# VHH binders against EKC/KEOPS complex subunit cgi121 (cgi121): the designs that were tried, part 49

Target 1, 174 residues: EKC/KEOPS complex subunit cgi121 (cgi121), of Schizosaccharomyces pombe (q9p7j3)
Amino acid sequence: MILPLFPETQVHVFVYENVSNCAAIHEQLISQNPIYDYAFLDAATILYKKQVYSAIIRALEDRRDEQMKTKTIHSEVILSLSPKTEISSAFRQFSMTKKSKNIVVVKIDSKLTEEEEFERLDKLVEGNRVEFSDEELQKLIDFKVLKKNYKLDPSTLENPLASILSSIALRGYS
Key: E = the ipSAE of ESMFold2; O = the ipSAE of OpenDDE; V2 = 0.75 times the mean of E and O plus 0.25 times the DockQ between their complexes.

## First folded at step 2 (VHH)

Design qc36 (from q2 with D109E; framework vhh_6qgx_2; at its last look DockQ between E and O 0.81; V2 from the best seeds 0.00; counts 0 for: pae E 6.9 > 2)
Fold by OpenDDE, second read of step 3:
Structure qc36 (fold): chain B 174 residues (1-174), chain A 123 residues (1-123)
Amino acid sequence: as target 1 above (174 residues)
Amino acid sequence: QVQLVESGGGLVQAGGSLRLSCAASGRTFSSYAMAWFRRAPGKEREFVAAISWSGGSTFYTDSVKGRFTISRDHAKNTVSLQMNSLRPEDTAVYYCAAGLFPYSTDEAEYDYWGQGTRVTVSA
């Protein structure tokens, strides 16, 4: 898809459930295998599509403004999900781990159609693709993790989206 | 809660210019994307322009591209719409809106709205 704020940038987002090879994918990421040039997120930490897109927009703005804190646009997406400025914390909070079962995969600057990108990615991920929707994401979320990541309390839990988006927008700003 | 108040509307001849301003209350201005919408007589409200949280990203409806410019001032908690080369079809009540999602053209994605300011462009 094309983002209105970044008409020259094509973005694809995929969701996989019951992934059996997260550990193997993780090893490839550690090795910086260019074939795995994606942002691999733990789906347990993602509740809304808007959460993911907001992080993508934040990352793209940082790149445009030459203010990225991480090395790659995909790592910047991971950082952008976090209300914290610490890279290590952001990765611990939102990045796919060896123990992950469900993942959200983001591709920025894709030269391929969504279907072509999926075919490529499907060779790397051993799991079941599901629709990228709030309905599917809410099936995969761990609310304990979500609450922890965004410091949600009983009052903000009434509208978690507002708190999440505010956190993403205000990261690094007082 | 955010209160939005528009100003700057008025009567202008075709080819003229106006600058609309929207003042936002509260301390959370920086967390909101801002937008302008308009409603022409007998028509539904439509998207005009939006600006992201930081103010660095903007997008416009096609009919106003090159003529309108949206900007924001974080220090003053304001968003502005500079309208140049105005046309009679730009006649409308213009509304300021605030939302947490940065790139929506859907009015349903904006949580707070101003009362509107009337812009009339004569032929």
Scores: ipSAE 0.842, ipTM 0.915, lowest interface PAE 0.6, mean pLDDT 95
Fold by ESMFold2, look of step 4:
Structure qc36 (fold): chain B 174 residues (1-174), chain A 123 residues (1-123)
Amino acid sequence: as target 1 above (174 residues)
Amino acid sequence: QVQLVESGGGLVQAGGSLRLSCAASGRTFSSYAMAWFRRAPGKEREFVAAISWSGGSTFYTDSVKGRFTISRDHAKNTVSLQMNSLRPEDTAVYYCAAGLFPYSTDEAEYDYWGQGTRVTVSA
């Protein structure tokens, strides 16, 4: 996928359900194994494709403008999902953990086609790939987690998309 | 609910300038990407210019590059289109649009639309 504002940057997003090896993946991420250079998100925190793309766009804008707060573009995506500026909170809230069951995986600056990147990633993740779509994401979301992460009340919970995207857009401006 | 109201249209001679303004009301203006589209008589609406939710990125259709400038003012909840070196083919009704995606040139990604303001450029 190529985003019009970032025409030189290829992005791929994959969704896996029923992942059995999140603990092993987590160990590799802590060890900074370069084979695992992706953003691994807990799918329980992701309701919309636009949520993920907005975080990617925010991270890419911050890289372009030399305003990144984290070491890698992938860690910056994780931060960009958060309405808050604290890096450790963003990782606790959105990153895959050892106990995650379903994940969303983002690759930025890919030199591979989607099919080639999938072949590589599928060797790392022991789970069932599903479509990156709002339909599949809605099956994997935890609405209690979503409500807490974005401070949704009854009026915003009926139509949370606007509140979520606004939170991503406004982080650091209040 | 977001309401958009365009202003600044009118009649101008070729080579002249005109500044369109779009006032936004409702929730948070700062969360929206904003765009201008136009519809010439007998044609479909077409993309003119867009500005990202932060105001840091802009995009223009090829025929207006270098002549038109989109900008936004978060304090006043407005987006503007400065139109210089106008040509008769710029004659159209110009529409302001707002969408939740951080940027887009695709009409389908814009959820809110103004009623339009007419720009007529005479030869």
Scores: ipSAE 0.045, ipTM 0.499, lowest interface PAE 6.9, mean pLDDT 86
Fold by ESMFold2-Fast, scan of step 2:
Structure qc36 (fold): chain B 174 residues (1-174), chain A 123 residues (1-123)
Amino acid sequence: as target 1 above (174 residues)
Amino acid sequence: QVQLVESGGGLVQAGGSLRLSCAASGRTFSSYAMAWFRRAPGKEREFVAAISWSGGSTFYTDSVKGRFTISRDHAKNTVSLQMNSLRPEDTAVYYCAAGLFPYSTDEAEYDYWGQGTRVTVSA
């Protein structure tokens, strides 16, 4: 899969289950270690590949238009997953925490190939890499977290894709 | 739900121009990416152009790049395809499509489709 609207932009998405070192990774993110320049998401919040790609496209459009609200493209991806423009809320809702067990990692503007990023992340993340697929994501999602983050009611929870993507697309739209 | 209605098709001579329009209705139109696909006689449906939900990003298939321009008007709930320098090989039925995510040229990624409008380009 490629982002046809941004064909010059290198995008890699990785999924890890049973991660044992989330506290250590979190510490590196707080210290702003440039080796950890990725968007680290809690997999409990991600149900679809399209959810992640929609947030990436939104962040890339905001960067192109000089409308980014955060300091980096990776933090803008995290913000873009949220139905609201409040930065602190978005990070609380979607970012990896010290207690996370499964994570989704996004890299934008990589100078490395996908395989080279795999090798690099394998050294940083102590967990099992799985395929970035709807099937694998469905095994890691927490529907209570998803419902809370996107304010889904019982009818939308049956098929949440449209509600999630609409929330991402319409955030701050004018 | 989104409903799509195309207009603007017709007969035109090679080198001429046509403007296709697609009118959309539904509470979520502004959150949809829009695309144009076409189907030539005896062939399968192929991607032509797409525009993001914001209207800020566009993508074209190589054969129409530089000749066709896709645009959208959020106030009118319409997407348009301006077709210039038309060629006989552009002859097809043109379809408007809407999807919540515009990352693919694959028709399977688009959830809603219009009925199509016929474009005939004579040599």
Scores: ipSAE 0.272, ipTM 0.617, lowest interface PAE 3.9, mean pLDDT 86
ESMFold2 (binder alone), look of step 4: mean pLDDT 83; pTM 0.855
OpenDDE, look of step 4: ipSAE 0.026; ipTM 0.520

Design qc38 (from q2 with F59Y; framework vhh_6qgx_2; at its last look DockQ between E and O 0.78; V2 from the best seeds 0.00; counts 0 for: pae E 8.9 > 2)
Fold by OpenDDE, second read of step 3:
Structure qc38 (fold): chain B 174 residues (1-174), chain A 123 residues (1-123)
Amino acid sequence: as target 1 above (174 residues)
Amino acid sequence: QVQLVESGGGLVQAGGSLRLSCAASGRTFSSYAMAWFRRAPGKEREFVAAISWSGGSTYYTDSVKGRFTISRDHAKNTVSLQMNSLRPEDTAVYYCAAGLFPYSTDEADYDYWGQGTRVTVSA
């Protein structure tokens, strides 16, 4: 898909459940295998599509403005999900781990159609693709993790999206 | 809670210019994307322009591209719409809106709205 705010940038987002090879994928990421040039997110930490897109847009704006804090646009997406400025914390909070079972995969600057990108990615991920929707994401979320990541309390839990989006927008700003 | 108040509307001849302004209350202005919508007589409200949190990204409906410019001032908590080369079809009540998503053309994604300012463009 094309983001209207960034018409020259094509973005794809995929969701996988019951992934059996997260550990193997993680090893490839550590090795910086270029074939794995994606942002691999733990689906347990993602509740809304708008959460993901907000992080993507934040990352793209940072790149445009030459204000990226991380080395790659995909790592910047991971950072952009976090209300914290610490890269290590952001990765611990939102990045796929060896123990992850469900993942959200983001591709930025894709030269392929969504279907072509999926075919490529499907060779890397051993799991079941599900629709990228709030309905599917809410099936995979760990609310304990979500609450921790965004410091949600009983009052903000009534509308967690608002808190999440505010956190993403205001990261690094006091 | 955010209160939005529009100003700058009025009567202008075709080809003329107007600058609309929207003042936002509160301390969380930077967390909101801002947008302008308009409702012409007998028509539904439609998206005009949006600007992201930082103000660095903008988006416009096709009919106003090249003529309208949206901008924001974080220090003053304001968003503006510079309207040039106005046309009679631009006649509408213009609404300022604020939402937490960095951009949207859907009015449902905006949580706060101004009361609107009327723009009339005569032939």
Scores: ipSAE 0.851, ipTM 0.919, lowest interface PAE 0.5, mean pLDDT 95
Fold by ESMFold2, look of step 4:
Structure qc38 (fold): chain B 174 residues (1-174), chain A 123 residues (1-123)
Amino acid sequence: as target 1 above (174 residues)
Amino acid sequence: QVQLVESGGGLVQAGGSLRLSCAASGRTFSSYAMAWFRRAPGKEREFVAAISWSGGSTYYTDSVKGRFTISRDHAKNTVSLQMNSLRPEDTAVYYCAAGLFPYSTDEADYDYWGQGTRVTVSA
Protein backbone atom coordinates (compact mmCIF):
# COMPACT_ATOMS: atom_id res chain seq x y z
CA MET B 1 0.00 0.00 0.00
CA ILE B 2 1.30 3.48 -0.88
CA LEU B 3 -0.26 6.60 0.62
CA PRO B 4 -0.55 9.50 -1.89
CA LEU B 5 1.07 12.02 0.51
CA PHE B 6 4.03 9.62 1.03
CA PRO B 7 4.58 8.03 -2.39
CA GLU B 8 7.95 6.46 -1.50
CA THR B 9 6.65 4.73 1.64
CA GLN B 10 5.12 1.27 1.45
CA VAL B 11 2.85 0.37 4.36
CA HIS B 12 1.24 -2.93 5.33
CA VAL B 13 -1.25 -3.65 8.10
CA PHE B 14 -2.15 -7.12 9.35
CA VAL B 15 -4.63 -8.37 11.93
CA TYR B 16 -4.26 -11.60 13.88
CA GLU B 17 -6.73 -13.16 16.26
CA ASN B 18 -6.16 -15.84 18.91
CA VAL B 19 -2.44 -15.19 19.12
CA SER B 20 -0.76 -17.72 21.41
CA ASN B 21 2.78 -16.29 21.52
CA CYS B 22 2.42 -12.63 22.48
CA ALA B 23 4.74 -13.21 25.47
CA ALA B 24 7.47 -14.50 23.16
CA ILE B 25 7.01 -11.61 20.74
CA HIS B 26 7.13 -9.17 23.65
CA GLU B 27 10.46 -10.62 24.79
CA GLN B 28 11.87 -10.10 21.27
CA LEU B 29 10.64 -6.49 21.20
CA ILE B 30 12.32 -5.78 24.55
CA SER B 31 15.57 -7.27 23.22
CA GLN B 32 15.29 -4.99 20.15
CA ASN B 33 15.52 -7.89 17.71
CA PRO B 34 15.46 -6.22 14.25
CA ILE B 35 13.42 -9.06 12.75
CA TYR B 36 10.53 -7.80 14.95
CA ASP B 37 10.69 -4.21 13.68
CA TYR B 38 6.93 -3.66 13.43
CA ALA B 39 4.35 -1.81 15.48
CA PHE B 40 2.52 -4.47 17.49
CA LEU B 41 -0.79 -3.07 18.73
CA ASP B 42 -3.36 -4.64 21.02
CA ALA B 43 -6.47 -5.13 18.86
CA ALA B 44 -8.62 -4.51 21.93
CA THR B 45 -7.78 -0.81 21.44
CA ILE B 46 -8.50 -0.55 17.68
CA LEU B 47 -12.00 -0.13 16.29
CA TYR B 48 -11.47 1.42 12.84
CA LYS B 49 -9.14 1.16 9.86
CA LYS B 50 -9.15 4.97 9.80
CA GLN B 51 -7.86 4.96 13.41
CA VAL B 52 -4.74 3.04 12.33
CA TYR B 53 -4.23 4.96 9.07
CA SER B 54 -4.59 8.27 10.90
CA ALA B 55 -1.87 7.28 13.35
CA ILE B 56 0.39 6.11 10.51
CA ILE B 57 -0.08 9.36 8.61
CA ARG B 58 0.51 11.46 11.73
CA ALA B 59 3.72 9.52 12.42
CA LEU B 60 4.91 9.95 8.83
CA GLU B 61 4.16 13.69 8.90
CA ASP B 62 6.14 14.03 12.14
CA ARG B 63 9.06 12.09 10.64
CA ARG B 64 9.07 14.25 7.51
CA ASP B 65 8.99 17.41 9.63
CA GLU B 66 11.67 16.13 12.07
CA GLN B 67 9.20 16.25 14.96
CA MET B 68 9.25 12.58 16.02
CA LYS B 69 9.30 11.98 19.79
CA THR B 70 10.27 8.29 19.70
CA LYS B 71 13.22 6.39 18.25
CA THR B 72 11.52 4.49 15.41
CA ILE B 73 8.68 5.12 13.01
CA HIS B 74 6.87 2.07 14.43
CA SER B 75 7.05 3.38 18.00
CA GLU B 76 5.90 6.73 16.65
CA VAL B 77 2.74 5.07 15.28
CA ILE B 78 1.99 3.77 18.78
CA LEU B 79 2.45 7.27 20.24
CA SER B 80 0.29 8.76 17.48
CA LEU B 81 -2.72 6.66 18.49
CA SER B 82 -2.77 8.39 21.87
CA PRO B 83 -4.44 11.70 22.77
CA LYS B 84 -1.54 12.21 25.22
CA THR B 85 2.03 13.27 24.45
CA GLU B 86 3.63 11.04 27.08
CA ILE B 87 5.33 8.07 25.42
CA SER B 88 4.98 5.63 28.33
CA SER B 89 1.23 6.24 28.58
CA ALA B 90 0.75 5.64 24.85
CA PHE B 91 2.62 2.33 24.99
CA ARG B 92 0.74 1.22 28.11
CA GLN B 93 -2.59 1.98 26.42
CA PHE B 94 -2.06 0.72 22.85
CA SER B 95 0.90 -1.67 22.58
CA MET B 96 0.59 -5.43 22.54
CA THR B 97 1.41 -6.91 25.95
CA LYS B 98 2.33 -10.41 27.11
CA LYS B 99 -1.38 -10.92 27.85
CA SER B 100 -2.78 -9.70 24.53
CA LYS B 101 -4.89 -12.15 22.53
CA ASN B 102 -5.51 -10.27 19.29
CA ILE B 103 -3.12 -7.87 17.58
CA VAL B 104 -2.82 -5.36 14.77
CA VAL B 105 0.64 -5.26 13.18
CA VAL B 106 1.93 -2.32 11.15
CA LYS B 107 4.98 -2.29 8.86
CA ILE B 108 6.21 1.02 7.49
CA ASP B 109 8.99 1.37 4.89
CA SER B 110 8.44 -2.19 3.74
CA LYS B 111 10.74 -3.51 1.01
CA LEU B 112 8.31 -6.38 0.40
CA THR B 113 4.94 -6.87 -1.25
CA GLU B 114 2.03 -7.41 1.09
CA GLU B 115 2.16 -11.15 0.41
CA GLU B 116 5.92 -11.33 1.05
CA GLU B 117 5.62 -9.30 4.25
CA PHE B 118 2.81 -11.57 5.42
CA GLU B 119 4.96 -14.66 4.82
CA ARG B 120 7.71 -13.13 6.97
CA LEU B 121 5.33 -12.01 9.70
CA ASP B 122 3.51 -15.33 9.74
CA LYS B 123 6.75 -17.00 10.86
CA LEU B 124 6.77 -14.67 13.90
CA VAL B 125 3.10 -14.67 14.96
CA GLU B 126 1.26 -17.79 16.07
CA GLY B 127 -2.34 -16.87 15.41
CA ASN B 128 -5.05 -16.63 12.76
CA ARG B 129 -4.79 -13.83 10.23
CA VAL B 130 -8.06 -12.00 9.56
CA GLU B 131 -8.85 -9.19 7.17
CA PHE B 132 -7.87 -5.65 8.13
CA SER B 133 -11.42 -4.31 7.99
CA ASP B 134 -13.83 -2.44 10.22
CA GLU B 135 -15.95 -5.61 10.31
CA GLU B 136 -13.15 -7.73 11.76
CA LEU B 137 -11.83 -4.98 14.04
CA GLN B 138 -15.21 -4.48 15.70
CA LYS B 139 -15.21 -8.18 16.66
CA LEU B 140 -11.90 -7.74 18.50
CA ILE B 141 -12.36 -4.35 20.20
CA ASP B 142 -12.92 -3.93 23.92
CA PHE B 143 -15.36 -1.00 24.08
CA LYS B 144 -14.59 -0.34 27.75
CA VAL B 145 -10.91 0.07 26.88
CA LEU B 146 -11.72 2.22 23.86
CA LYS B 147 -13.94 4.54 25.91
CA LYS B 148 -11.28 4.88 28.60
CA ASN B 149 -8.39 5.49 26.18
CA TYR B 150 -10.22 8.26 24.32
CA LYS B 151 -12.38 9.52 27.21
CA LEU B 152 -15.61 8.91 25.30
CA ASP B 153 -18.78 10.08 27.02
CA PRO B 154 -22.50 10.29 26.15
CA SER B 155 -21.93 13.38 23.98
CA THR B 156 -19.65 11.33 21.67
CA LEU B 157 -21.84 8.20 21.37
CA GLU B 158 -23.43 9.47 18.15
CA ASN B 159 -20.08 9.69 16.36
CA PRO B 160 -17.25 8.04 18.32
CA LEU B 161 -15.10 7.94 15.17
CA ALA B 162 -14.90 11.74 14.99
CA SER B 163 -13.77 11.98 18.62
CA ILE B 164 -11.13 9.29 18.14
CA LEU B 165 -9.72 10.80 14.95
CA SER B 166 -9.75 14.29 16.46
CA SER B 167 -7.63 12.98 19.35
CA ILE B 168 -5.08 11.59 16.89
CA ALA B 169 -5.03 14.73 14.75
CA LEU B 170 -4.81 17.15 17.69
CA ARG B 171 -2.16 15.41 19.80
CA GLY B 172 0.32 18.08 20.82
CA TYR B 173 -2.17 20.95 20.72
CA SER B 174 -2.96 20.68 24.42
CA GLN A 1 -22.83 18.12 11.90
CA VAL A 2 -20.34 20.04 9.75
CA GLN A 3 -21.47 22.75 7.32
CA LEU A 4 -19.28 24.06 4.53
CA VAL A 5 -19.85 27.30 2.61
CA GLU A 6 -17.72 28.20 -0.40
CA SER A 7 -17.11 31.70 -1.69
CA GLY A 8 -14.85 33.54 -4.11
CA GLY A 9 -16.03 32.12 -7.42
CA GLY A 10 -16.67 34.26 -10.44
CA LEU A 11 -15.71 35.18 -13.98
CA VAL A 12 -12.03 35.70 -14.76
CA GLN A 13 -9.90 36.02 -17.89
CA ALA A 14 -7.42 33.30 -18.81
CA GLY A 15 -4.11 33.88 -17.03
CA GLY A 16 -5.86 35.52 -14.11
CA SER A 17 -6.25 34.47 -10.52
CA LEU A 18 -9.01 33.70 -8.03
CA ARG A 19 -8.96 32.71 -4.40
CA LEU A 20 -11.70 30.37 -3.23
CA SER A 21 -12.58 30.19 0.45
CA CYS A 22 -14.47 27.54 2.38
CA ALA A 23 -15.85 28.42 5.78
CA ALA A 24 -16.43 25.43 8.02
CA SER A 25 -18.73 25.26 11.01
CA GLY A 26 -19.05 22.34 13.39
CA ARG A 27 -17.60 20.65 16.40
CA THR A 28 -13.93 20.15 15.44
CA PHE A 29 -12.51 21.67 12.27
CA SER A 30 -8.99 20.38 12.97
CA SER A 31 -10.12 16.74 12.90
CA TYR A 32 -11.02 16.92 9.19
CA ALA A 33 -8.97 16.55 6.06
CA MET A 34 -10.18 19.14 3.58
CA ALA A 35 -10.32 19.01 -0.18
CA TRP A 36 -11.48 20.80 -3.26
CA PHE A 37 -13.21 18.96 -6.08
CA ARG A 38 -14.60 20.40 -9.29
CA ARG A 39 -17.24 19.54 -11.87
CA ALA A 40 -16.81 20.92 -15.36
CA PRO A 41 -19.90 21.26 -17.59
CA GLY A 42 -20.95 17.81 -18.77
CA LYS A 43 -18.23 16.05 -16.75
CA GLU A 44 -17.97 14.01 -13.57
CA ARG A 45 -16.73 15.63 -10.38
CA GLU A 46 -12.95 15.28 -10.06
CA PHE A 47 -10.38 15.75 -7.35
CA VAL A 48 -8.37 19.00 -7.35
CA ALA A 49 -6.47 19.36 -4.08
CA ALA A 50 -6.37 18.09 -0.51
CA ILE A 51 -4.82 19.22 2.76
CA SER A 52 -4.22 17.01 5.78
CA TRP A 53 -5.85 17.39 9.18
CA SER A 54 -2.79 19.22 10.53
CA GLY A 55 -2.26 21.33 7.43
CA GLY A 56 1.24 19.88 7.08
CA SER A 57 0.66 17.87 3.89
CA THR A 58 -0.94 18.83 0.60
CA TYR A 59 -1.70 16.94 -2.59
CA TYR A 60 -2.75 18.17 -6.03
CA THR A 61 -4.03 16.60 -9.21
CA ASP A 62 -1.37 16.86 -11.93
CA SER A 63 -3.23 19.40 -14.07
CA VAL A 64 -3.15 22.06 -11.31
CA LYS A 65 0.28 21.49 -9.75
CA GLY A 66 2.29 24.70 -9.59
CA ARG A 67 -0.78 26.84 -10.30
CA PHE A 68 -3.10 26.07 -7.36
CA THR A 69 -2.29 26.19 -3.64
CA ILE A 70 -4.51 24.77 -0.91
CA SER A 71 -4.14 26.13 2.61
CA ARG A 72 -6.06 26.10 5.87
CA ASP A 73 -6.44 28.50 8.78
CA HIS A 74 -7.39 26.79 12.03
CA ALA A 75 -8.11 30.09 13.77
CA LYS A 76 -10.67 31.10 11.15
CA ASN A 77 -11.94 27.58 10.40
CA THR A 78 -11.32 28.12 6.70
CA VAL A 79 -9.74 26.31 3.80
CA SER A 80 -8.61 28.27 0.78
CA LEU A 81 -7.68 27.44 -2.80
CA GLN A 82 -5.45 30.01 -4.49
CA MET A 83 -5.85 29.52 -8.23
CA ASN A 84 -3.24 31.20 -10.42
CA SER A 85 -2.59 31.11 -14.17
CA LEU A 86 -6.17 30.08 -14.80
CA ARG A 87 -7.08 28.36 -18.06
CA PRO A 88 -10.42 27.85 -19.79
CA GLU A 89 -10.29 24.14 -18.84
CA ASP A 90 -10.40 25.18 -15.17
CA THR A 91 -13.99 26.34 -15.70
CA ALA A 92 -16.11 24.35 -13.26
CA VAL A 93 -18.20 24.42 -10.13
CA TYR A 94 -15.74 23.99 -7.26
CA TYR A 95 -16.78 22.10 -4.14
CA CYS A 96 -15.22 22.13 -0.70
CA ALA A 97 -15.27 18.77 1.08
CA ALA A 98 -14.41 17.50 4.54
CA GLY A 99 -13.71 13.95 5.67
CA LEU A 100 -12.39 12.07 8.64
CA PHE A 101 -9.77 10.19 6.61
CA PRO A 102 -6.44 12.06 7.04
CA TYR A 103 -6.30 12.72 3.32
CA SER A 104 -7.77 11.20 0.17
CA THR A 105 -8.27 11.79 -3.54
CA ASP A 106 -11.37 9.56 -3.48
CA GLU A 107 -14.69 11.43 -3.41
CA ALA A 108 -16.23 8.61 -1.33
CA ASP A 109 -13.93 9.40 1.62
CA TYR A 110 -15.47 12.85 2.11
CA ASP A 111 -18.56 13.06 4.28
CA TYR A 112 -19.46 16.75 4.08
CA TRP A 113 -19.79 18.94 1.01
CA GLY A 114 -20.49 22.56 0.27
CA GLN A 115 -23.00 23.82 -2.29
CA GLY A 116 -20.27 24.70 -4.79
CA THR A 117 -19.02 27.99 -6.23
CA ARG A 118 -18.84 28.62 -9.97
CA VAL A 119 -15.56 29.58 -11.64
CA THR A 120 -15.68 30.64 -15.28
CA VAL A 121 -12.45 31.29 -17.15
CA SER A 122 -12.83 33.20 -20.41
CA ALA A 123 -10.28 33.34 -23.16
Scores: ipSAE 0.012, ipTM 0.420, lowest interface PAE 8.9, mean pLDDT 86
Fold by ESMFold2-Fast, scan of step 2:
Structure qc38 (fold): chain B 174 residues (1-174), chain A 123 residues (1-123)
Amino acid sequence: as target 1 above (174 residues)
Amino acid sequence: QVQLVESGGGLVQAGGSLRLSCAASGRTFSSYAMAWFRRAPGKEREFVAAISWSGGSTYYTDSVKGRFTISRDHAKNTVSLQMNSLRPEDTAVYYCAAGLFPYSTDEADYDYWGQGTRVTVSA
């Protein structure tokens, strides 16, 4: 995947459903195992490809401008999904948990092809890969979680894209 | 509702320069990516340049890269397109567009559009 605003940056996004080892992955993430250097998101929180891409662009802009609030670009992506700048809150809202069933995995600055990253992730994630598409994401979203994370009311919930993208763009001014 | 108004179009000779401006009213556009599209006579609308919500990231179509510069001023709620080394092929109506997705060259990702400003570049 190429982002027009960051054409030199390698970006891969993978979606897994019916993941059986989320508890094991979660333990590896909190122990900071470097082979798990990815952003592991709970798919219950992601409705649109544009939601993920907007968070990636925000994180890349913050890295370029030397304004990252977290230690890695991948944790910065997780932070960038949140309308607030509180790291612990963002991780609680968007990161995979031991109880997650479906996940979205982001890799930035990969030196591997998409196929090679998939082969690596297939050894770490016990689940079924599905296409990173709005249609597949809509099957995995939890609208109650989405509403809470972005403070959506019934009128915005009918077409939440604008509210979600605005929240990501204006992180810190909500 | 966000209203976009373009200005700065006109007639210029090949090799000349023009600066287009787009003023947004209604709401601040600080959370919006801004773009310029153009429609030449007999052609479909095509992407020209985009700038992210922060103003820190820009993208240009190959035919204008190095000649055009997009910029924004959040305090004035404006976006500008500085057009240098103009060619007859740049003759078009130029449209300002606003959308919430900063990574887009697709007009479908922009919900707010200006009425356009005409640029004519004579040979």
Scores: ipSAE 0.268, ipTM 0.636, lowest interface PAE 4.1, mean pLDDT 86
ESMFold2 (binder alone), look of step 4: mean pLDDT 83; pTM 0.856
OpenDDE, look of step 4: ipSAE 0.025; ipTM 0.475

Design qc6 (from q2 with S30R; framework vhh_6qgx_2; at its last look DockQ between E and O 0.01; V2 from the best seeds 0.00; counts 0 for: pae O 13.2 > 2, placed apart)
Fold by ESMFold2, look of step 4:
Structure qc6 (fold): chain B 174 residues (1-174), chain A 123 residues (1-123)
Amino acid sequence: as target 1 above (174 residues)
Amino acid sequence: QVQLVESGGGLVQAGGSLRLSCAASGRTFRSYAMAWFRRAPGKEREFVAAISWSGGSTFYTDSVKGRFTISRDHAKNTVSLQMNSLRPEDTAVYYCAAGLFPYSTDEADYDYWGQGTRVTVSA
């Protein structure tokens, strides 16, 4: 996928359910294994495609403008999901953990087609790929986690998209 | 709710310039990507220019590149379209739009719209 704002940057997003090896993946991420150079998100925190794309776009803007706060574009996506400025809080709230069951995986700067990237990723993730769609994401979300992460009021939880996107936009500016 | 009010439209001769302004009220302006669309009489509304929520990214339809400049002012809660070297084919009603998706050229990604301001470019 090519985002209109970033025509030279290919992005792929994959969703896996019933992942059995998150602990192993987590160990590889800690060791900074370059084969695992993706953003691994806990799907329990992701409700919308627009939520993920908004974080990606913010990370890409920050990279272009030399305003990144983290070491890699993929870690910057994780930070960009958060309404808070603290990096460690963003990772605690949004990153895949050893205990995660469903994940969203983002690849930025891919030089591969979506299916070629999937072939590589599928060797790393023991789980079942599902479509990256709002329909599939809402089956995997934990609404209590979503409410906590974005400080959603009970009344805004009925239609949280606007609150979530505003939080991503305003991190560091409010 | 977000309310958008355009201004600056009018009659101008070909080769002239015009600056459109859009004042936003309501929720925090910085949350919104902003865009200008236009509709010529009898035609579909078309994308003209967009600016990202941060103001750091802009995009223009091919026919206006180099002639039009979109900008935003977070302190004044405004977005502007500077239109130079105007041509008769730029005649249209120009609409300001706002959406929470950080940037898009797709009309469907914009939830809030002004009523439009008319621009007429005469030969």
Scores: ipSAE 0.355, ipTM 0.711, lowest interface PAE 3.5, mean pLDDT 89
Fold by OpenDDE, second read of step 3:
Structure qc6 (fold): chain B 174 residues (1-174), chain A 123 residues (1-123)
Amino acid sequence: as target 1 above (174 residues)
Amino acid sequence: QVQLVESGGGLVQAGGSLRLSCAASGRTFRSYAMAWFRRAPGKEREFVAAISWSGGSTFYTDSVKGRFTISRDHAKNTVSLQMNSLRPEDTAVYYCAAGLFPYSTDEADYDYWGQGTRVTVSA
């Protein structure tokens, strides 16, 4: 898809459940295998589509403004999900781990159609693709993790999206 | 809570220019994407332009591209819409809106709205 704010940048987002090879994928990421040039997120930490897109936009804006804190646009997406400025913390909070079972995969600057990108990614991920929707994400979320990551309390839990989006927008400014 | 107040509307001839301004209250201006919508007589409200948190990214409805420019001032907590080469079909009440999602064209994604300012473009 094309984001209106970045018409020259194509973005794809995929969701996989019951992934059996997260440990293997993780090893490839550690070794910086270029074939795995994606942002691999733990789906347990993602509740809304808008959460993911907001992080993507934040990362793209940081890149545009030459203010990226990480080395790659995909790692910047991971950082952009976090209300914290610490890279290690952001990765611990939101990145796929060896123990992850469900993941959200983001591709930025894709030269392929969504279907072509999926075919490529499907060779890397051993799991079931599900729709990228709030409905499907709600099935995969760990609310304990979500609450921890964004420091949600009873008052903010009434509208978690607002708190999440505010956190993403204000990272580094408060 | 955020209060939005538009200004700058008026009567202008076709081909003319007008600058709308929207003043936002509160301390969380930067957390909001800002947008302009408009409602022409007898028509539904439609998206015009939006600007992201930082002000560095903008997008527009096709009919105003190249003619309208949205901008924001964080120091003043304002968002503006510079309208050039105005056309009679631009006649509408223009609304300022604030939302947390940075690139929506859907009015449902905006939480706060101004009262609107009327723009009339004569032929």
Scores: ipSAE 0.844, ipTM 0.916, lowest interface PAE 0.5, mean pLDDT 95
Fold by ESMFold2-Fast, scan of step 2:
Structure qc6 (fold): chain B 174 residues (1-174), chain A 123 residues (1-123)
Amino acid sequence: as target 1 above (174 residues)
Amino acid sequence: QVQLVESGGGLVQAGGSLRLSCAASGRTFRSYAMAWFRRAPGKEREFVAAISWSGGSTFYTDSVKGRFTISRDHAKNTVSLQMNSLRPEDTAVYYCAAGLFPYSTDEADYDYWGQGTRVTVSA
């Protein structure tokens, strides 16, 4: 996807299901291995493509405006998914864990093509790659997790898109 | 009750300027991206300009880039479009729109729409 406001910025989003090596990936992230410089999200927390893109746009605006609260653009994407301003809360809510089974991976400022990133990630991630689409995301979402992360009531869960996007937009402004 | 109301349209000579304003009532749109679309006589609606939730980011269609400026005022719950160096091709009904996904050029991404304000640019 090319973002109209940030046409110079390379953005790639990948989805993997049935990942068997999340514990190994998590260990690499803790050690800050630069090969793993991506935003690794638990797919249980992501329902829409627009949810991911909204967080990316917010992170890119914060970077442009020198308002980033984390050290990397990828960490800022994770923070930007959360309706809260606390970094630790955002990572607990949205980051891949050792127990994750399905993940969404975001790469910003890649020097590689999408195909080259696929080749690299397919070697790091032991799982099945699927299309980044609302249809595929809906198969992987955990509505209990979504409800807790965005404080949704049962009526809002029937069509949560507006609440999710509003929560991302309002983080830090009130 | 939520409404978007446009104002500032009118008749202007080529090379002139107009400032369009959009006032939101019944609710604040701080979490919304705001946009202007237009529909020329006999044409489909097209994207003109958008401004982000924060007002810090803007995006324009190529034909108006450098001539139009979009801005917003959260305290007044308004978005404005300053149109300079107007051309006969800018003749259209201009619509204010609000949506939760910023920078979208797709009208389907906008949930609230005004009724439009007419701009006529004569040669």
Scores: ipSAE 0.312, ipTM 0.674, lowest interface PAE 3.6, mean pLDDT 87
ESMFold2 (binder alone), look of step 4: mean pLDDT 83; pTM 0.853
OpenDDE, look of step 4: ipSAE 0.000; ipTM 0.225

